# Designs tried in a protein design chat: VH-VL binders against Uncharacterized protein C28H8.2. Part 1

Every score and structure here is a prediction.

Target 1, 141 residues: Uncharacterized protein C28H8.2, of Caenorhabditis elegans (q09243)
Amino acid sequence: ANFISDPRSMFPKMVRTKNAFHFLQYFMGTFRRMFRNKTEMIEHFNYYDDQVKGTDCHIQEELDFARFKSYFDRYTRTHYNPEIRIIFAIMTKDSSHMTVEFHVTSQSWFGFEDHFHMIIRAVNDENVGWGVRYLSMAFNC
Positions, changes and structure headers below are counted from each chain's first letter, unless a header gives other numbers; antibody chains aren't numbered by Kabat.
F is the ipSAE of ESMFold2-Fast. E and O are both the ipSAE of ESMFold2, at different seeds. Each is the mean of both directions, binder to target and target to binder. V2 is 0.75 times the mean of E and O plus 0.25 times the DockQ between their complexes.
[cut] stands for letters that were removed.
The coordinates of atoms that the task and the answers printed are left out; those that the model quotes come from them. Centres of patches stay.

## First folded at step 3 (VH-VL)

Design a14 (from lec11 with heavy chain F101S Y102S; framework fv_lecanemab)
Fold by ESMFold2-Fast, scan of step 3:
Structure a14 (fold): chain C 141 residues (1-141), chain A 120 residues (1-120), chain B 112 residues (1-112)
Amino acid sequence: as target 1 above (141 residues)
Amino acid sequence: EVQLVESGGGLVQPGGSLRLSCSASGFTFSSYGMHWVRQAPGKGLEWVAYISYDSSTIYYGDTVKGRFTISRDNAKNSLFLQMSSLRAEDTAVYYCARPSSSGDNYFDYWGQGTTVTVSS
Amino acid sequence: DVVMTQSPLSLPVTPGAPASISCRSSQSLLHSSGYTYLEWYLQKPGQSPKLLIYLGSNRASGVPDRFSGSGSGTDFTLRISRVEAEDVGIYYCMQALHTPFTFGPGTKLEIK
């Protein structure tokens, strides 16, 4: 079982950003090791940056959860911590919120989305057997 | 092509010891946790043990705790099960199994098994 | 430990007929994430087990559409819409939510 004492300490001052794509960069930056192995993921995120063109909260659509899961599956095979699998879902709403919720478990995949959770929340859940970490992040644009 | 090949099974006396091996190929062994599962003759499946990719996390089934030791050698793509204080009830086919490449807790690959017989 | 039970333990089926196997757990396998950590495996005579269903209802790669899994919490069902000769073997349910992982006793499906 692994613990996270304060999830906010794991991320650059995310609560100060109002840009959905800056949030994606911060999230992915936390796992910089993953990017070293695949340029396709960086190109994929750059696609969304290009669509914004300096407009905060431009995207009003959810990211394809299955597509992101596929990229993380590929990266975790050569990642520095291959036992940990990350699944995340990103949504945007007319209220200019973006929620990223991901679960970190040994040999397990979990993912879901929620617009109304706290900006940063972490939970250690022993019910999944191997110890699980939940990080829920929400952005206001 | 993913392959798991068990070896080391044989006949052993009650109270004896035996070491099983599982040779992995076709995937990055060092990136996966691994499991041992056994099946007594004519009986069902029983989960035996788990070891994480870096050997920092290990779990055992209640029937084997304190008697069996799971270990691995990532440089040799090998998984081991050291069995001691063997009992007649440990007679079984022993399989090594790999959890899914997606990180889910389900076994997408199993070896062919190696037979352990504990008898006088 | 989570106790898994199956019914029936022996299932003779006429070729082409439907078949149903029940699995029950002593405690809920529904995680707070909404996922159900229940799997089904098939062991054909002389072979190693093979994954059929994961997370309660998802078919593993290469598994025919005639297989389906359903259920939540503590009661689960594996259904085969039209049994074929190749389906002969022992079917096991397994929970992967709580350590130690535990299997059901198995259901032997045979052609009559």
Scores: ipSAE 0.000, ipTM 0.507, lowest interface PAE 16.3, mean pLDDT 67

Design b01 (from bep06 with heavy chain E100W; framework fv_bepranemab)
Fold by ESMFold2-Fast, scan of step 3:
Structure b01 (fold): chain C 141 residues (1-141), chain A 118 residues (1-118), chain B 112 residues (1-112)
Amino acid sequence: as target 1 above (141 residues)
Amino acid sequence: EVQLQESGPGLVKPSETLSLTCTVSGGSFSGYYIAWIRQPPGKGLEWMGTISYSGSTNYNTAVQSRVTISVDTSKNQFSLKLSSVTAADTAVYYCATDYWQLGWFDPWGQGTMVTVSS
Amino acid sequence: DIVMTQTPLSLSVTPGQPASISCRSSQSLLHSEGRTYLEWYLQKPGQSPQLLIYEVSNRFSGVPDRFSGSGSGTDFTLKISRVEAEDVGVYYCMQSIDLPFTFGQGTKLEIK
């Protein structure tokens, strides 16, 4: 399979598992395939009694496949050595909601470091398991 | 229980724009995506495109230049517009929920027959 | 685009006998995540399609246990262990690994 030719990999089909680590492992695997450099693995969650809060970044855009492909194509033409770091991974105590924020960095051919944030909000359906509810890119966080 | 109902004109003239509406009722659904799928008389199924409640879309490249799917969340309505229609666009048009977010279609609406004729 | 090919295009079965429908894809439906994105749908006469099986072998809610799916890579099979009158209709396989999502031509199942 050509991992980088399908931007849909960033919006995976619902992961049919109740294990939150398996769900997030899928995204880390997708990032590893698409960016081919460092991909940070999640080791733990921070739990909250209340529903998961989102990021307060300026200039936040919800990703669709066309926008992601355009951004990724532009990104890969001028950058090398992408690295993905987890900024936070938060889950409600009842395991019903999850929010994960990633910081994506890379080196430009011109010697400066570029970055953006990706935010995943997911829900755990009692019958089907984890699925992506929302995926966005954010700048100037 | 989620129910879907398509509505729109049964007859459209060649070169005009086909406009259909899908109304979602009867409660919530486990996915946040609605797909449009069509079936010409006596033929198979063709996926046309999918939209989320947030308005994100994916279209079949075969109709991409002519198709627009949109959502009105205040009315729980999704619309399909297909421009420059020809006799080849004659079909039953369905809307369906994507239960698994991408590619699992259930439930489906009853379908609405659209004939393109002069 | 991924091409989905079904065989046979039609079959007639005596009630209570088994039926088997094949579906082949022009390329592998196995994703790097380990999942295979192959679904089966049934369209009964005059009705909308309904989901029978997802990810090759998983029965959708409410689907009788006489339906089973199997296969891997590019070669898939839907089996009905004991055909009943209500099973008459057109069966479609679908791939959902790549856009556009594509369906097979359909297999019409009739009672003898």
Scores: ipSAE 0.000, ipTM 0.504, lowest interface PAE 16.5, mean pLDDT 73

Design c01 (from ecl04 with heavy chain T55A D56Y; framework fv_ecleralimab)
Fold by ESMFold2-Fast, scan of step 3:
Structure c01 (fold): chain C 141 residues (1-141), chain A 124 residues (1-124), chain B 107 residues (1-107)
Amino acid sequence: as target 1 above (141 residues)
Amino acid sequence: EVQLVESGGGLVKPGGSLRLSCAASGFTFSSAWMHWVRQAPGKGLEWVGHIRSKAYGGTTDYAAPVKGRFTISRDDSKNTLYLQMNSLKTEDTAVYYCTTGPYYDSSGYYPDYWGQGTLVTVSS
Amino acid sequence: SYELTQPLSVSVALGQTARITCSGDNIGSYNVHWYQQKPGQAPVLVIYRDSDRPSGIPERFSGSNSGNTATLTISRAQAGDEADYYCQVYDSSTDVVFGGGTKLTVL
């Protein structure tokens, strides 16, 4: 490879991985780190498709990425010490689609432990790699 | 041509402080993520920390042995990277390298250019 | 905390093939990079992303990565290949992780 034409001289944008295990590692790692500060939260958002859609069991409308970003911004301001674990993960034989259920726990700044389930459907795009296309969240459902 | 030149190394007593500088040229410094990597005499390479470009918030991360004692900063107007080392211990004795790294995929992040290094000796 | 393990030393005869291993839990799921360091010099990237070679690095250098072991292969070994070799990955929790290094001796 030629290092003279350094692509870092252009505006850098993180390209997501095409490896399913790397994707899960980085998704979970950045999820934990987004509770540190806004920059880490933006890094976690890199693992979502910009057209991501989803649901929350308490909201009737389909949610878009802006709604999820707003939710996570509020959640990370009110909670700390997050733990995220995989309940199940299944991938299509051609490594094009993956469905993962997570269980998330955290501590509220108001004195109680919180938990919720999160299901993602991720798609492996040939140009950019794995990205979340659908997110379902269940808080106290 | 990419060039990285470290300076500021020397002899320091335990508990002392020292500031290292790295002058960068030949690439767009403001867009690059920068790392410090060290190597104790006769030992292997050990990552110290990194600082992201401004586009990624200019935030820092540190290896556990130096967290709370070392601070990485950058001055994009001067194309210069800094490492402020406080509460130095004899275990911090090492050649300190300034490195660049691409950030095209989090799985592909690696130091691809290295400076010549600057020696820091922590001894009484 | 993610760890990479390398043999302390490897010997190879002139003109023969050297293989340097880097072991890590599920390392085949990481991109592995390799550095060459000669005495008194800064490290030089010789392989990136498992098997890609930077410009200026001879074809004799190649890499592979699967399962729990990544391998740097140096074919037709030359006296000038004598050096310390380090593997490296990026782990989201630990950031940059280096192996302990392998001293290659060319007989």
Scores: ipSAE 0.000, ipTM 0.512, lowest interface PAE 15.7, mean pLDDT 82

Design c02 (from ecl04 with heavy chain D56W; framework fv_ecleralimab)
Fold by ESMFold2-Fast, scan of step 3:
Structure c02 (fold): chain C 141 residues (1-141), chain A 124 residues (1-124), chain B 107 residues (1-107)
Amino acid sequence: as target 1 above (141 residues)
Amino acid sequence: EVQLVESGGGLVKPGGSLRLSCAASGFTFSSAWMHWVRQAPGKGLEWVGHIRSKTWGGTTDYAAPVKGRFTISRDDSKNTLYLQMNSLKTEDTAVYYCTTGPYYDSSGYYPDYWGQGTLVTVSS
Amino acid sequence: SYELTQPLSVSVALGQTARITCSGDNIGSYNVHWYQQKPGQAPVLVIYRDSDRPSGIPERFSGSNSGNTATLTISRAQAGDEADYYCQVYDSSTDVVFGGGTKLTVL
């Protein structure tokens, strides 16, 4: 399995996001290594930036998920036995830490959409504190 | 009560082999990355290697001086960590500690735990 | 491979502040842990994740980490603080790296 995120420590530094856009920039950074070349990467980032500017937050959440799903669909079309393991380490409001692991295949998105939307909504809710401690992704190719 | 107990140390001749064990209790051993760390007499701490939990693939990594000679393994059903040492050299003389190092899992933060160490002496 | 550098020794007067440094390339991007070791004993974690204290470690112990230098600070030094101190990180390959150790003498 290949790792997009380079885990430098079992205790990586806390990553705090100020809004959904910053969370997506952090998360999209992990997909940078999936792109075959710089042109494909630039095209995706520019398209995302254009869609984000001036968009309502609820519409933005749907667009954000659809874009992330499109990257996974691309990966599954080009790799043998496509499996993606995504690990989030999240700080809760009471300063407790938790991890969330997703195992995504071309046939299974069960529960992933709900957790993704929950995370995005928590970032937008100033009364609910959260932060991403680390994001690690492993690919089977 | 958390406890790590090393055993198997002793005197061995250069070129010989020795197997160390570390018996763990009082914490969820199967979730922990486990390390071997050694300390030569009067010297500093030197990492030997580690073995990841099964969630992280159960894979091993080794410090350059021991790579190819030492093998780390674990038996989660017995809460026991092992270090198989082959082709021992006089430079391997040290107190060997097993330790968890600080880590996280879904149930929270775990502080590090250390055994008291077991002495390995390599001499003719 | 990644290398951590510590001074061989640091002296501090009773009741004064000791500072022990740990230097490494871009060490501020890593989480630094600090261990205290007294003769004949196993190491004891005194600071983890740059600046957090385990239960039982007094507030006199603090840590910082930025750029190329991490620092362990021991305020109001006591005779019982005399020990060897080691910094530690996980490098980019997740290998454990220890500094060479600093002997703290309380005068």
Scores: ipSAE 0.000, ipTM 0.517, lowest interface PAE 12.6, mean pLDDT 70

Design c03 (from ecl04 with heavy chain K54T D56R; framework fv_ecleralimab)
Fold by ESMFold2-Fast, scan of step 3:
Structure c03 (fold): chain C 141 residues (1-141), chain A 124 residues (1-124), chain B 107 residues (1-107)
Amino acid sequence: as target 1 above (141 residues)
Amino acid sequence: EVQLVESGGGLVKPGGSLRLSCAASGFTFSSAWMHWVRQAPGKGLEWVGHIRSTTRGGTTDYAAPVKGRFTISRDDSKNTLYLQMNSLKTEDTAVYYCTTGPYYDSSGYYPDYWGQGTLVTVSS
Amino acid sequence: SYELTQPLSVSVALGQTARITCSGDNIGSYNVHWYQQKPGQAPVLVIYRDSDRPSGIPERFSGSNSGNTATLTISRAQAGDEADYYCQVYDSSTDVVFGGGTKLTVL
């Protein structure tokens, strides 16, 4: 639940996570709540969660759907711009690789001090066309 | 196939100006983040600056040694990247490379395609 | 002003394993990328995100990154591996940072 006063100091740790799937575990609560009726998606997250047990960096509290929705609604209400679009997609390459992408396009990405730049992307380096994303987060590592 | 071709290098005197161009092909240039990296004769690689895609604001960032003197711009209609170099110093003598790479992870940004480079010599 | 330090040179015997280090404060929290540069040529990416190989790069090239040191490992060294090697990170406050480069000599 806590936001970092200087988020840039923490982004190297979180964004550095070379296995993008580690990012997904940090958002599992949010993703499961957003897509709780999609059994296949939940089973994929459970499978990958088992692969990352024992990591050194843990988020004790994950953003839940209601809190994520609140951040999203605040963002879109405060900074309405028809150029801002968030598209969520899941792409599977094989049983060990998964791509999750939030695509945000906007000329107004800069100057939103309460929003964090993040990427949720392929575990492998497939050519899928990536973009920079904003997503509100809370970390404790 | 991704291809980057630099041009515009040459000999200039201290205090002079020069503009480099980089012609890009084989990828969607308008969505790509572009960089300039230089290498002084017999020395290592040094990042000069980058420009983001127009849809991401077309913003630029520069290394401290060149900030205020160099300007990076792009023309998406021509698939061309530019480096305008003003107030040149002998320390700016280097091969200048045009590069592109992912800028989707702030800790994982890396130029994975490079041009062949163009030599800029600053001497009296 | 984030900085990466590499040894100026490393020698390896043909068929043996070369290790090139890249040191930086808490470098293990960053993704490290490695480039090979031969005389008169542009750099070529050989390792990205600490340990991943681009297509076309042989399995003899591998990487690791922990604590304050990242390492590029070249096993079964060949004459054609002789080149300058550079490490690189991205830091949001300093942007792209390169190491000073290491000249690898294959004896």
Scores: ipSAE 0.000, ipTM 0.512, lowest interface PAE 16.0, mean pLDDT 66

Design c14 (from ecl04 with heavy chain D56S; framework fv_ecleralimab)
Fold by ESMFold2-Fast, scan of step 3:
Structure c14 (fold): chain C 141 residues (1-141), chain A 124 residues (1-124), chain B 107 residues (1-107)
Amino acid sequence: as target 1 above (141 residues)
Amino acid sequence: EVQLVESGGGLVKPGGSLRLSCAASGFTFSSAWMHWVRQAPGKGLEWVGHIRSKTSGGTTDYAAPVKGRFTISRDDSKNTLYLQMNSLKTEDTAVYYCTTGPYYDSSGYYPDYWGQGTLVTVSS
Amino acid sequence: SYELTQPLSVSVALGQTARITCSGDNIGSYNVHWYQQKPGQAPVLVIYRDSDRPSGIPERFSGSNSGNTATLTISRAQAGDEADYYCQVYDSSTDVVFGGGTKLTVL
């Protein structure tokens, strides 16, 4: 009905970077900062394309941005001291596509150090720059 | 027995330098994020900065009032935390404490531990 | 920058219950620790992880944390409970944040 399902709709469209290394720097930096508050989380969401799809490590249907937003919203409320590191990255010669595997670590407020792996496929749009088109997460697998 | 023992405090003139040490025992120091917290006479507790474990990148962060003047380092082989203080100002006068902060690892949750503190007085 | 707000002072009658609040935006999603500090002494942890007590801390000390307010509760207050009390969190950017402190007076 009149619910706002994607908080990015509350803000002007922002041009992302067209430089692959800046994209990774900004993506990882905003990932760390999204744990600070909702506004910083919205900045991280800017690096995802509207049509982003993906899966988790369980056998499930394809997920959309609303589902990933819910995962990150929950995760940032229950964890602190985040760190994200690149395990593997490869980019096409024409700088149009990039695949990156991240290892994310954080401390859960329920106790225990928490880990998950995340794989993204990003596409460099001519007008808006790099955005995540595909996201897979391996959480407790 | 968990112990944190600070040392190196004293009287210093504005613009001077001091290095504080914190000797740790009774826990796995190399796995812990370590913090410096200060308290000016009659005032509340103020976070100074922290240093992450090597596993978390060994990086440092500082509170705005000390950024660019203070440097935190650690020597895991000696279980010792350091605070190098340069360009000292009268407003840096405080008791300086080292503390572990809340830390989680595969062995469980570590409560916050504090040292006794060391007094730094910056005056002419 | 994340901020925690505490009342400057709280008074309690001997044997009654004191409540010291710590207010912060969505503080319920953080682990709140509480420290007791007596004059000339280092802070002593009295509650960690919202409601857990370190060994040696009496059951009269309890904590809660929900929504925008965390509360330290001291039941059956004793003269020896007079001290400054500080709440503390680790915000999501790995910074340590302390409340301004509350002086508890036992009448």
Scores: ipSAE 0.000, ipTM 0.464, lowest interface PAE 14.9, mean pLDDT 80

